VH-VL binders against f1miw6. Designs and how they scored, part 6

Target 1, 251 residues: f1miw6
Amino acid sequence: MPHFAKPLLRNIITRNLFNSIKKKQCLQYLQTLRTLQYDGFTTVYFGETDIPESLVTGEDFSDGYYMPTPTWCVVHAGGSQGWVPWKYRMFLRDELCIKQEDNLFFEFCDVVKKAYGKCAIVVKERRRQDATRPKEGKETEAQAHVPSVVNLTSVTCCPEVAKSYGHKLLTLPSPYNYLNPLDSAWSSLKWFIINNRKEFCLQSVDGVYSYQYILFSDLISKGIERINLSKWRTITTKVRRWENYYLGKLS

## First folded at step 1 (VH-VL)

Design c01 (framework fv_acimtamig)
Fold by ESMFold2-Fast, scan of step 1:
Structure c01 (fold): chain C 251 residues (1-251), chain A 122 residues (1-122), chain B 106 residues (1-106)
Amino acid sequence: as target 1 above (251 residues)
Amino acid sequence: QVQLVQSGAEVKKPGESLKVSCKASGYTFTSYYMHWVRQAPGQGLEWMGIINPSGGSTSYAQKFQGRVTMTRDTSTSTVYMELSSLRSEDTAVYYCARDEYDFWSGYPFDYWGQGTLVTVSS
Amino acid sequence: SYVLTQPSSVSVAPGQTATISCGGHNIGSKSVHWYQQRPGQSPVLVIYQDSKRPSGIPERFSGSNSGNTATLTISGTQAMDEADYYCQVWDSSTVVFGGGTKLTVL
């Protein structure tokens, strides 16, 4: 995977001009989050990431060649206090419609309440399936926000469930992904996988690669553990700097 | 096409219980929250509560706490709202309304059922 | 508890601009949605997130929200716009509706 220098990323962010609606959503998010933090809420970022088997095998699908591979969805949460003391979950993507567990978010809310008390739980704004449609000419804002089907997720986060445990659920608006420290944690996990995947090779049986689930889960677990409290503090400090930047620019 | 179809009008006596249904179609039932909102004759809209059809979790407005119960049946894509200890003041049109909850949208109701008229009289 | 205040009625001549206010403490920090309800019909979402129009809602409907007041504006008002209009916000974990405004088109 190529690396982009931080100065290039900063230049892209600096050149971006966000529309007035997204600017207002970002400002509302930041103001609400800061109010909750001042009121003693612990901020936890909850989300998921996809790990395709090709990331583990090192297959290259460049040059316009697309080959779908089985994809694993990893669900976890963290913040300035590190990973939450909740056992992360891992699901096979093509089984998510069958294996959605209604009780996972209840369990999560209970665990973080016991660990931290009241929490501000931040989830990422999800893309709808219709968001992949080709963009044609000038669209109205009404058309851009037409309700459509949502992509399958492993865990349904209900704000009323969060409230029943004393928490608040916040949605981080796209395109302000730099305000989500979990994205940096996921990047660290994927780079750990790339650098250590040779140690956890897939086994070939009769010319077909098959996972040993235990080896794959070990790789994921080690990668998650590598993102320690010190790393989380570094990540969340950078997010705090971006929050201050956007608050200054948008207010 | 998204549709929310509610059960038919009912006449009840004070002290009885009410159960209204709302059958959803045209979308993934478990991916959207469902709200119940009522409107007394000549009055405004009044929020009663919300249910998550996936997990079955609920939250009710304080005024209805202890009298209202919301449930769902995922096999029939149907949400139910029960209201007990009915009074004449509970005479209203009861609506179910779909919501894709997002903090930024703040519980917008993009699709509404046709409404169920409930008359409570002795 | 949070309260939204709307005028009970607004009258406008056909083709003129109607404005309906929705007052609330620091409402500019909240997302405001607006519903149109014609007699005997279910409410219809006409504006969401302060200023956005759902598919099928005419361009003459617009919204704004700042400070302590949100406003629904209907330009070139037509007879078909005669209805009750409700503003709505989320406050904490509850939904709050305004009292409603009856728009009369003369």
Scores: ipSAE 0.000, ipTM 0.395, lowest interface PAE 18.1, mean pLDDT 77

Design c02 (framework fv_acimtamig)
Fold by ESMFold2-Fast, scan of step 1:
Structure c02 (fold): chain C 251 residues (1-251), chain A 122 residues (1-122), chain B 106 residues (1-106)
Amino acid sequence: as target 1 above (251 residues)
Amino acid sequence: QVQLVQSGAEVKKPGESLKVSCKASGYTFTSYYMHWVRQAPGQGLEWMGIINPYGGSTSYAQKFQGRVTMTRDTSTSTVYMELSSLRSEDTAVYYCARESDYGDYEGYFDYWGQGTLVTVSS
Amino acid sequence: SYVLTQPSSVSVAPGQTATISCGGHNIGSKSVHWYQQRPGQSPVLVIYYDSDRPSGIPERFSGSNSGNTATLTISGTQAMDEADYYCQAWDSSTYVFGGGTKLTVL
């Protein structure tokens, strides 16, 4: 039996106050989501992942040259029906992290309404970042609910906009990231990038691959396409099993 | 290209301590969890623990709790595994292994080091 | 305390289908990954998330996971497939490996 065993700290808040609050939020989230599903709402998970250029180029930082690497933010949505029939977006993170793309969420809501009807749109709780380095015992950052759910990603998600299309916007509480199938989809995308980047490069010099934006975009698009309907159904089934596990543990 | 390069083979006596290194290259070191897995001669793979290179947080298998310590040095992209109070049954090949993307604790081990043979005998 | 049970060995003739089981309580609710280890080499990932193949792994490798058993299937087995195979899953706060299966192609 574990006694004083250290917990796994992957986005898990181990502090008593946050732990109890987050358990309650997770239970409420799951109950709300299932009620919406029973009412005929299609669940779609909307989110983003970061693709550092070093992941694409294969640049080696192991010799201590840890320079800031430009990071691309890929925005997409999916669920048990596969990727939504909406063109994914890609932003350079440092350039666009505070910028709102006008009308993007309106377009998204219209597209999924036409494809699926009313949707339960699930977004992740916004990460809380401290200016100072965390002390021991504060090694993980909590994702905090923004007073308005409007700024949960680099793309503004407005509950009023979702409602105008008949949708409901839900916030998935951190640290229950296992309840988000997008995390598995993003892992698959990154694995595809690592294994296929050489084939999409313009030129390779000393193991570092150079790209034109069009070839980089093709690499990302092919990786997204690899995550087909069958894979989404597998990932979503696993999420359903994790939901059942959490319902049993949090009750 | 992702590479994990481990320190060389070691011969130890019972009661001594072991410290194995694993130098990572070809990716953002702090974006992926690192694991240590060992394999005794003729035996299977045994998970020892995990380290988050970003914050240095660790979690160890119960069997090794109190004897194992995992650390990292972000300036050299190196993780370390230290095992104290060595016994003959600690004779094994020790592997470091990178876990797939940070966001999934059901992750798989996508890259493995070459292994470090440690022999513990009197 | 969670245990993954594999047969110690499996033998097949070249060209035949090899199946390697990985038994665990409610393993179908977990993600199972499979590793191939040739003598003197590090393990190599051959299947992840129950049934997905990494780039470079032949199509003859497939996986499934339901109920209390996950299975690695190698169709048209070749001599180059001789290796030890390990299943792996996560349970609560720990990563668990099966005991390993030695595949012999004769």
Scores: ipSAE 0.000, ipTM 0.415, lowest interface PAE 15.6, mean pLDDT 78

Design c03 (framework fv_acimtamig)
Fold by ESMFold2-Fast, scan of step 1:
Structure c03 (fold): chain C 251 residues (1-251), chain A 121 residues (1-121), chain B 106 residues (1-106)
Amino acid sequence: as target 1 above (251 residues)
Amino acid sequence: QVQLVQSGAEVKKPGESLKVSCKASGYTFTDYYMHWVRQAPGQGLEWMGIINPSGGSTSYAQKFQGRVTMTRDTSTSTVYMELSSLRSEDTAVYYCAREWGDYEYYGMDVWGQGTLVTVSS
Amino acid sequence: SYVLTQPSSVSVAPGQTATISCGGHNIGSKSVHWYQQRPGQSPVLVIYQDSKRPSGIPERFSGSNSGNTATLTISGTQAMDEADYYCQVWDSSSDVFGGGTKLTVL
């Protein structure tokens, strides 16, 4: 069963007191997003997904009960106009903490400004377990003046950077991930991979698998390209229908 | 990481008011409801009420309606529970507890250490 | 108001399976959460949403919920499991705890 359908339970919005905080956050998010759309902002959803190499190869490589399979983080953005005209990025999970690219979000903001003008950039709320704050006693005085940052694990998204390009950075509340069309796009990508995957040469080096990156990236590129403008319009129309439903139900 | 630290034990006289604090750390304070639950000596858990730290909205158990007030201070990530017109029957350990959830209510996952309140004389 | 009924005590030998019931009208339509409280300690969430375990809770803890009865099951019961156990639900207006069950392991 697609993961988009999994969190979408009938009556979840109306049943539970826990949902009252998140319902109010969702209503505020939707009202803010609609106001920005009315004011001419183009909505772009920015996010990431994990693709384990075992999903691509389809083989069970018995290296032991707990031997990890390398996982790739794919980051991209899209909306009703299709994928943004920004080259998607792909990072090996094990290297993300080391190879953070400081300029990627600046580049992204510039690209979407040139393509669409001012944008409402929507990122998914970090999972509750991922919402950590550095110990305040270890923060420098300089760090106290650093603008708040919303991090994908692959890209540091700074609201102040977005604003400098005329954009607005919005966070979609976690229980309402089904209002994120990008999650549907990621599901489509993974299904394309499963149905069209190629055998890759696996080389184990010091307990880590090395894959033919060019073949891997080619498959990912073809899967992304398969999610064309028509598919994106289908996905975003479904999301828009849910947004309208919840705007009526939550207000 | 996530911790709830409550104020220390108190001894009160009948007719006085009690105010217990609960300081949250290690998570976004305004994202989760906070519950207050008490436990009289040798008895079970008794729900008192809930507060939304974001908006300050509250809901109280009918038994405590009119005597309990829950508030919060977002600048210090602290919730407060005030109980007035104390009686000897209010002698209990008072707990704050964070409401757990992602897509819906998952119960109360983090509890304070408890505040013993003795109402005597 | 909604009422949850638990047995006051349950006794089990080490290594045997303990079952603790929680009765409530149409409780199967609600999400049941279970808490363990050892003497002098704060409660600990051991089962949420009827049958799910939080991180760090042993696999020998399991739960079910149907009709008018929710059940907490502890397989291979150990001395360290000796505690008071509380079921809890949200009924549309308030949280409700059961009266608690004292589990004695021998």
Scores: ipSAE 0.000, ipTM 0.398, lowest interface PAE 14.0, mean pLDDT 78

Design c04 (framework fv_acimtamig)
Fold by ESMFold2-Fast, scan of step 1:
Structure c04 (fold): chain C 251 residues (1-251), chain A 124 residues (1-124), chain B 106 residues (1-106)
Amino acid sequence: as target 1 above (251 residues)
Amino acid sequence: QVQLVQSGAEVKKPGESLKVSCKASGYTFTSYYMHWVRQAPGQGLEWMGIINPSGGDTSYAQKFQGRVTMTRDTSTSTVYMELSSLRSEDTAVYYCARETYYDFWSGDYGMDVWGQGTLVTVSS
Amino acid sequence: SYVLTQPSSVSVAPGQTATISCGGHNIGSKSVHWYQQRPGQSPVLVIYYDSDRPSGIPERFSGSNSGNTATLTISGTQAMDEADYYCQVWDSSTVVFGGGTKLTVL
C-alpha cells in the first residue's frame, strides 16, 4: 500500500472498487486524462454540492447529504490552479427548471478557454433517475441513444459544446469519486459552514427568498474563498498520488 | 453540544493492563474517526492510533503495535483503548480526540474535539 | 521516521507578533494542523489545513506552509496566549507531532 494516512480504511476502499467493469472504466479514464495532460490540456473539475438550510441553522450537525429540504445547490469548478475565474452558481433544488441551464455551460467553456486554453473538464458519473434502464445486459445502440432526463450536473454538460471550444469532457466513474478533488473542496466548504454558521444568523427569514439568498450567499461565498490556491494544490497533489496508485494497480 | 467524556484516573502496577473509555455525545458517532494520543509528564503529544467507529477498523503507531487494542461500542457511542504489559514509561495523560469532519475523501485531517484526558500512573 | 522540528521556546512582549516555526522535509506538500495547550488543559485546535481557523479562534491566529517550513503567527499577542503549541502532519499511515513550543508573553 502507498504511504497514506489511513491504511486499513484505504485497503477497504480499494477492495470495494474491485468491480471489473468499474476497474476498466477507471483505468480508461486515468489513461485518457494523462494523455490529455501530456498534450497540454489543463485539468478542471466541474460539479455541484447540496447545502441544506438545516446545516446552516444548526438544527442538526449532520452531513448535508442526509438533511432534507430546503436544499441549495452550489455549482463551481477548480483544479491545481485554484477555483476557475468563473462566477459560481447557487440555486434552490426546486428551481431546477431554469431556461439558462444550457447557456451556463457555454459561458463556462468560454471562460476557462480564455483563462487556461484547452481543458480536460472532469465531471462525476451521475445516476439517471427517469431514464429507461435496459433489462440486465440487453442494452442496444437504439436504447443508448435515448435522451437523458437528468443532466451530468445541475448544468447540462454537452460534450459537443466542450469540443467546440477545444475542450475534452471526461466522466469520472463511480465509485471512484475520491479521485475528484472537488469533493474535498465541498467537504471543506461544509466544515466552514458548520464552524461559522453562528456568525451568519439566518433566524426569522422564512418565506423571504431574496433576503435568505443574500444572507446565505455571504456564508457560501466566504467558505468558497477560504479554499485558496494552497489548499487546492494540497488536494490535487493527494488526488495525483491516488491516480498514480490506481494506474499501477489496475494496469 | 459535542463532547467526549473519558473514564477516571487510574493507578496501575507494571505488567498490568489499562483500559480507558471515551463516551461521545452531541454528534453522529459513526461519522467521525477517533484518535488516541498520550502525553507523558512534561513531554509532548504522542500519537497511539486511530479507530473507525463505523466499521471498527483500526491503525496503530508502530511503537504500540502488539500492545494496544482499540475497540468501540456503537450502542453506547463509546470508544476504548486498552494497553497491555504496562511499564513506568507508560505513565501519561491519555486523550481521545475526534478527527475533523469525516467524509468519503477524508485524508490528513486534524483533531477538533478532545476528551478531558485520563491520568494513568504506573508505579511499583 | 518523519520528524517535525519546533523551537523549544519563543518569548514575545504583549501586543507584539509571535512566530512559531515547524520544520519538516517537504512539509509544504503536507497538511499542517496546529494545537494550543494551556497548562493542565486538553489541546485545542487553532489552525487546520495550513491556514484555516476553527470557529471561535481569533483572527490574530494565522498559518502558512511552504517548502520545508510551516509557520504559526499570532499577532497582537495577549497573556492568554501563553501555552505550548504543537504542529501536526500525517506521514504515510502515522500522525506526527512536533516537539512543542512554549510561548511566553512577558
Scores: ipSAE 0.000, ipTM 0.458, lowest interface PAE 11.5, mean pLDDT 78

Design c05 (framework fv_acimtamig)
Fold by ESMFold2-Fast, scan of step 1:
Formats: structure tokens, sequence, C-alpha cells
Structure c05 (fold): chain C 251 residues (1-251), chain A 126 residues (1-126), chain B 106 residues (1-106)
């Protein structure tokens, strides 16, 4: 269920300014998205979700000492056409290979171009944990022409890369995450995992991550397949109702 | 014409630091990832880490985390590998190697090392 | 840590087929690469992505990968093929090499 932007500060002026900025960003996002849809762009929502190993094993660490839990990151995309015909990716969150981060988006753009033609690719706002000291990269004049990079997921999404395939990259403002149908798909996946984890034996095999990766992939694949075209249509219809609500309220 | 040329052999004492260079030529330096691999005398190959010459991002094997640092200089098309707190078991031939391609396909990781430097012999002795 | 197991040595007569195995749990779900290292030289990529040959590698080199075993096959083995052979795969956050196989052509 959607909730309105929550002001973090007690000061009323600061809260009103924050709300005004996010309202304008949401309106601009929705107007841009509708224009692209009218112009024949297929809307696809690209994102990720974290699956802690404890969610699969059913381990409860709340009563014990604070222990780090291995967390798997699943990357996929979908929309009113269902899941995109692209192999979802899965990796251990704190061990993401820099090659996955740098190159996944190129492959994704090519695949959806071949499947759907030009797409409006929607991603959520997200801050990259490993930001370099000067985030703007102002070392040389040559770097002034480097494509703008936005780390809106663990996968780096470059607007210029999207554009080279004929796509448009859109950022959904954080208080309006409920306008992203992918979040509902992720909730369904996690619910499937909880209800089916007893049938999947995921054991810590002396640091054999590839074995656990394969077992995890089987469970995740079954959960993803269960979110069929009919479920995606239901989810996207709900999002469309919220889009209409916000367009009416914000205009 | 694609070539990786490494710095010459070195003799180090325990506790010292090592810095090996690898100069690339014959291709666009920033378009391919670079790996570092070592081989102890009479033993097999051991992966140390990877660097993206374009952005400078790195990822290291867990065994070397905290001791290894990889850097690059785009103006000279050179990558560097620095290993600190040297021990006798660090005696090895150190190789730089170019990644063959970028793309991760649906079958998993397909990253092979297509071009290798000549190797740098490092002897750590007391 | 993921381990790739290779036989320490394989011997074949000239002109016969050499087979070098690389064992790993569910290795068939991974891409496996093979390197040839002649004495005193750097490794040379001979097979990548299970079965693909780089430019300049003879057609007698082939590879396969299924289940728990990847295999490098050298048909019509020649004296020049005498070398150490290493398999390699990605596992989670690292690249893993096999222990190496010394191929002797007698």
Amino acid sequence: as target 1 above (251 residues)
Amino acid sequence: QVQLVQSGAEVKKPGESLKVSCKASGYTFTSYYMHWVRQAPGQGLEWMGIINPSGGSTSYAQKFQGRVTMTRDTSTSTVYMELSSLRSEDTAVYYCARDIEYYYDSSGYSDAFDIWGQGTLVTVSS
Amino acid sequence: SYVLTQPSSVSVAPGQTATISCGGHNIGSKSVHWYQQRPGQSPVLVIYQDSKRPSGIPERFSGSNSGNTATLTISGTQAMDEADYYCQAWDSSTYVFGGGTKLTVL
C-alpha cells in the first residue's frame, strides 16, 4: 500500500519544501512516462531485490548475537507484457563482480530492444554505497564527455547506453515507490520463498557458494515463473490506478 | 600487436612492499578489464584480483584483501599491483592478464584471460 | 572455497587422443576456460566458454562441460602439445584454477 512522503525533520518549512520538490518530480515523471507511452515506447520496470539466506533457511537471529547474514541480490525487469525475456541475474550482494555492475545494463538494453523495440525503462532512486571521493569525475577535459552514470540499483544504469538502443531511462522518485509494479512482484517472490523453503534444502557447504547459488537459482526461478502474465496484468492495473490518482491530485 | 609488458624481476625482504607494473599496447586500454594472477615455483595459478582501467574500480580475492592494491594510469596505459607485508610464501611469478570480453551471458561467467604478460619473478627471502 | 580437481599427469602416444578432466561440483552450470603453459612461458588460452577456440588455436583442441566434469580433448596429439594445462571457472566472488595437468607425449 502507498504512503505519502514522510518529512524527516521537525521544522515545518523544511517539510513543506521537501514535499513540494518530490511532488514536482513525481508529476514530471508521470507526464514524461505518459508522453513516451503515447509515442510507442514499451514501459519496463528494471530493479533488484535482496533475498537474505535466513529468509530461505528460516533461521531466526533476533534472539542471538548480531550476525551478518549472506544476502543474494536478484535483478530482473517486467511490465504489462510480463517478465522481460531476459535471464534474471543473481549474485552475492557484498561480492558483486565489477564486470556484472558495469556490463549487465548493455546486455539488458539490447535484449529488450530486440523483444519490444524502444522502451521507457523505469528505475528507482538508489544511492551507490561505493561512491568515489569526487563523484563528478572532473580529472580531465575528456571526462567531461563521459556518459552520466546513475547507480539506481546495484547495476549501473547509464542513460546514454539506453539512448544508444533507442530507449529512455526514467527515475521514479523515492516517496512514490508504489508506482513501481516490480515491488509487488518482489513481494510475491518473497512470499513464495517463505511458503516453499521447506522443500528446498539450502545448506552452508563449507563456503561452496556456487553450489548454494545453483540451489538458490532453482528456488528463485520457480518463484519468478509463478508470477505469470496474469499476475503482472493485475499488478500493473493497480499501479495505473495509483498513477491516475496522483496525476489528478498533483495537477 | 596486442602486448602486455611487465616490469623486471625483484628481490624483496619479508615485511617490504612489492609494486609490479604492466604496460598495455596495441588495443584500447580502457575497453578491457585487467587481472592479476600469481604462480609460486612449481605450483599452479592463483587469481589475485581485477581492475577496470576506465574507472579504476577493483575487486580482490579474499586471501589478498587488505594487502593488495591495484591501480592504473590511463596516460601511460599501465596497471599496477602492489602487495604489502611480504612473506616468503609470496615468492612467485606475477602475471597481468587481459579479460577477453565484457558480456555475462545466461550460462554464467564467460570471462577468460586472452592475453598474458611475460610475468615478473619476485623472490622474498631473508 | 570452490575446488577444481585435475589429474596431476596424463600420458599419450603421438597421434592419439588426450583427455584432461576438470572436476567441480555442478561445474556444468559454469563457463570453463582452459590454458596451456609450456615450460618457462606464460599461459596461453586454448579454450574459452567450455568449447570455443581462440583464433590461432588448432582445431584438434576441443572442450565440453556437463554435470560435475569439464573436459579438454586434444585429438592427434603432437609433441608440441606437451605442456601443463589448467582449467578455470568463476565462483561467486573469485576465479578458481585447477591444480594443473602435465601432459606428456611419449
Scores: ipSAE 0.000, ipTM 0.438, lowest interface PAE 13.5, mean pLDDT 78

Design c06 (framework fv_acimtamig)
Fold by ESMFold2-Fast, scan of step 1:
Structure c06 (fold): chain C 251 residues (1-251), chain A 123 residues (1-123), chain B 106 residues (1-106)
Amino acid sequence: as target 1 above (251 residues)
Amino acid sequence: QVQLVQSGAEVKKPGESLKVSCKASGYTFTGYYMHWVRQAPGQGLEWMGIINPSGGSTSYAQKFQGRVTMTRDTSTSTVYMELSSLRSEDTAVYYCARGLRYDFWSGYSFDYWGQGTLVTVSS
Amino acid sequence: SYVLTQPSSVSVAPGQTATISCGGHNIGSESVHWYQQRPGQSPVLVIYDDSDRPSGIPERFSGSNSGNTATLTISGTQAMDEADYYCQVWDSSTVVFGGGTKLTVL
């Protein structure tokens, strides 16, 4: 799909190198990550992606009319050693009683410690939404806070929890998402879905729409499994080359 | 307050067809899958199938494939289960149940159930 | 053909701990849900995802799942807990129920 074209990524990279604030954040991230790697930490990228059912079915007759298409959120982690040996999660976003498990990150940290030892866990920063309570005529001086908690949409990631298992939690600055190999894995998954969904497409006969029930889990699981160790090595090698380039440019 | 209200008890003869309704209220009807489960007198629970009220897609247990049809009407927030070619072995209480799925590996649990519809098949 | 095996009946004295087993090949890799059914009533979800309780279910209900056996545990068992209990998993594309266990509080 054009949305996954490499030329767009190169243009974004070039632009971001000249943003002084973001350059400093990127340099600090890369220097910290390299130090941890030299100290024997295994790098693991932890994140999520959304898979709309319309991406799976290929057609959405409800779009713009009555009901939204349901969306599944997939949570997984990987690195140069492949997908982590942790049961990935898949949550239905349109379900009113979606459970967001605060203890899921504890389980994840335990699993990767048993598999790899101490890890540098890389996530995208998503701040908690705070409900602000307006007060009558009261002014207070606001102080800057460094977030102690990093959240994915479906999972709360706590640096103190990671530390208790001997891990380090790092936040990748948003303009440098191309330094996250997991985003490339997600693109491969979505491309696999698009190319293999045809057997589960909606059918119309004489104006009557019919559906074939699909286990999104089976198609998604096959797509995830297709992103094997060899593909992960290719993706992480590419990311490593970009990291070396920026360390040379920014240092 | 979530409620699933089913149609009343029925008495059928062998070879006839059954159609049970289940009206949902107190939540977004299209936000949850609906399942049908039956229970013969003194026996355990038996899963019949699932319907997505949003798209209308269905999946049935192999035992009932070709005899069962599940449908919905979003204007009335109602799901229907139709079972054809009834036999005396189809005598059971039929339940609709709302599916709750935490993640892929959890599958479905049933957090709310209809009151049940007793169907007696005898001649 | 995945099968869940439960004992047909379990008896426990009031105030004691009742345990109800649910056996299945590698069931510890599945998520197990538990239902309570009183005579003439619809089933009620008492445990989901192996060990989580729905709102309104007493804390004395707990669950575990490991290896080939999932277990529903009821501490301080009361007369009101007398019911049939069913375990349930999702196996690929099908819901599978255990045969049910009659809990008698005597």
Scores: ipSAE 0.006, ipTM 0.457, lowest interface PAE 12.1, mean pLDDT 78

Design c07 (framework fv_acimtamig)
Fold by ESMFold2-Fast, scan of step 1:
Structure c07 (fold): chain C 251 residues (1-251), chain A 122 residues (1-122), chain B 106 residues (1-106)
Amino acid sequence: as target 1 above (251 residues)
Amino acid sequence: QVQLVQSGAEVKKPGESLKVSCKASGYTFTSYYMHWVRQAPGQGLEWMGIIDPSGGSTSYAQKFQGRVTMTRDTSTSTVYMELSSLRSEDTAVYYCARGGYSYGFLDAFDIWGQGTLVTVSS
Amino acid sequence: SYVLTQPSSVSVAPGQTATISCGGHNIGSKSVHWYQQRPGQSPVLVIYYDSDRPSGIPERFSGSNSGNTATLTISGTQAMDEADYYCQVWDSYTVVFGGGTKLTVL
């Protein structure tokens, strides 16, 4: 049991005592994942992260009038083998298109099959996202028009498609998000952005978004490249240790 | 203990409406999809539709589109299935079933209610 | 619409292996779930995602799925296994059940 992570582990374990179903789901997830790994499946974590432009510009929002910042969705996958040899995707949230997203997972499954053979593809449990409104309230028409708030990865991933390529799609229960090494990779990317953003200072000027997208995309690409195979192996090794801990605790 | 408890048996006349309830306990109600499946006497299982208890969004089998309505009450952890314009062919046992562990519409049904017998008499 | 085909009945002697097929076009590309229903009872999930067993289901139950046929196999069949068995898939945002197979243990 790592001392440096002990307070976080205790809090997560305690939280799970209040929801026996999530404990059972986590146990099922871990047992299934280990069985697949023993059967020769390569584990790949597939997901997304949001990069608000304010993270790049370093804008301080201290005004009484606060405009929403444009947010970019970055989609990628990785594991102990490093980043998947698949071109990561980047979408402006306000411009997301279902048709593009439908093709994304098919292409991903084909690429990882060619690179690794059969894979255990891990995605986060779908979270109904409406951070400002009660989930249980009567349906509103306003809620129907916020597709940019939904998690892209959870919408595009299909167990049927994965299986047609010989893969298995696994869902990681939400209380155990820290068992996803991709989240650590995203944190490293955001840290790189913060420390290198002065080189890519963006200004909101009508009609200049294509130029700013090029600069933004370059910063993202450089940040992704800095998360090399050695870093991925370190992250996945730590996740593996905590998986072992939970298998012992939940069994 | 995870459990789904349904309302009791009903006898209806053709043209009436049916409303069956399914009360969930032992788990986080809004974290799992709920399905409705029916079974006519001596026949197989027939899927009617799905509801997301979190947002209340629904999707129905084409055969029942326009006649079925699924709703939920998060304060009581209860889902409802209403079927209108009843016919004798709607005589069946109606089950609620929890969508399983994984995301989306591809889940197995891991927990089933005890069933509600509905007889539509001539 | 997508159709799953099961034999209407299968008979085995106690201790023998029962095999129940579920036919569907390119079903090997889909995930198949299997349910057991004893007379007067609710269905019970016995196999999910082709070959995985829920907690509490005996190891005698196994499944496979390839090409156009998914199979539920019950080894060392016992009298208590006598029931109707249903296969199930998802197709085009809808649930499809097979017609069901009545297993009799003679």
Scores: ipSAE 0.005, ipTM 0.404, lowest interface PAE 15.6, mean pLDDT 77

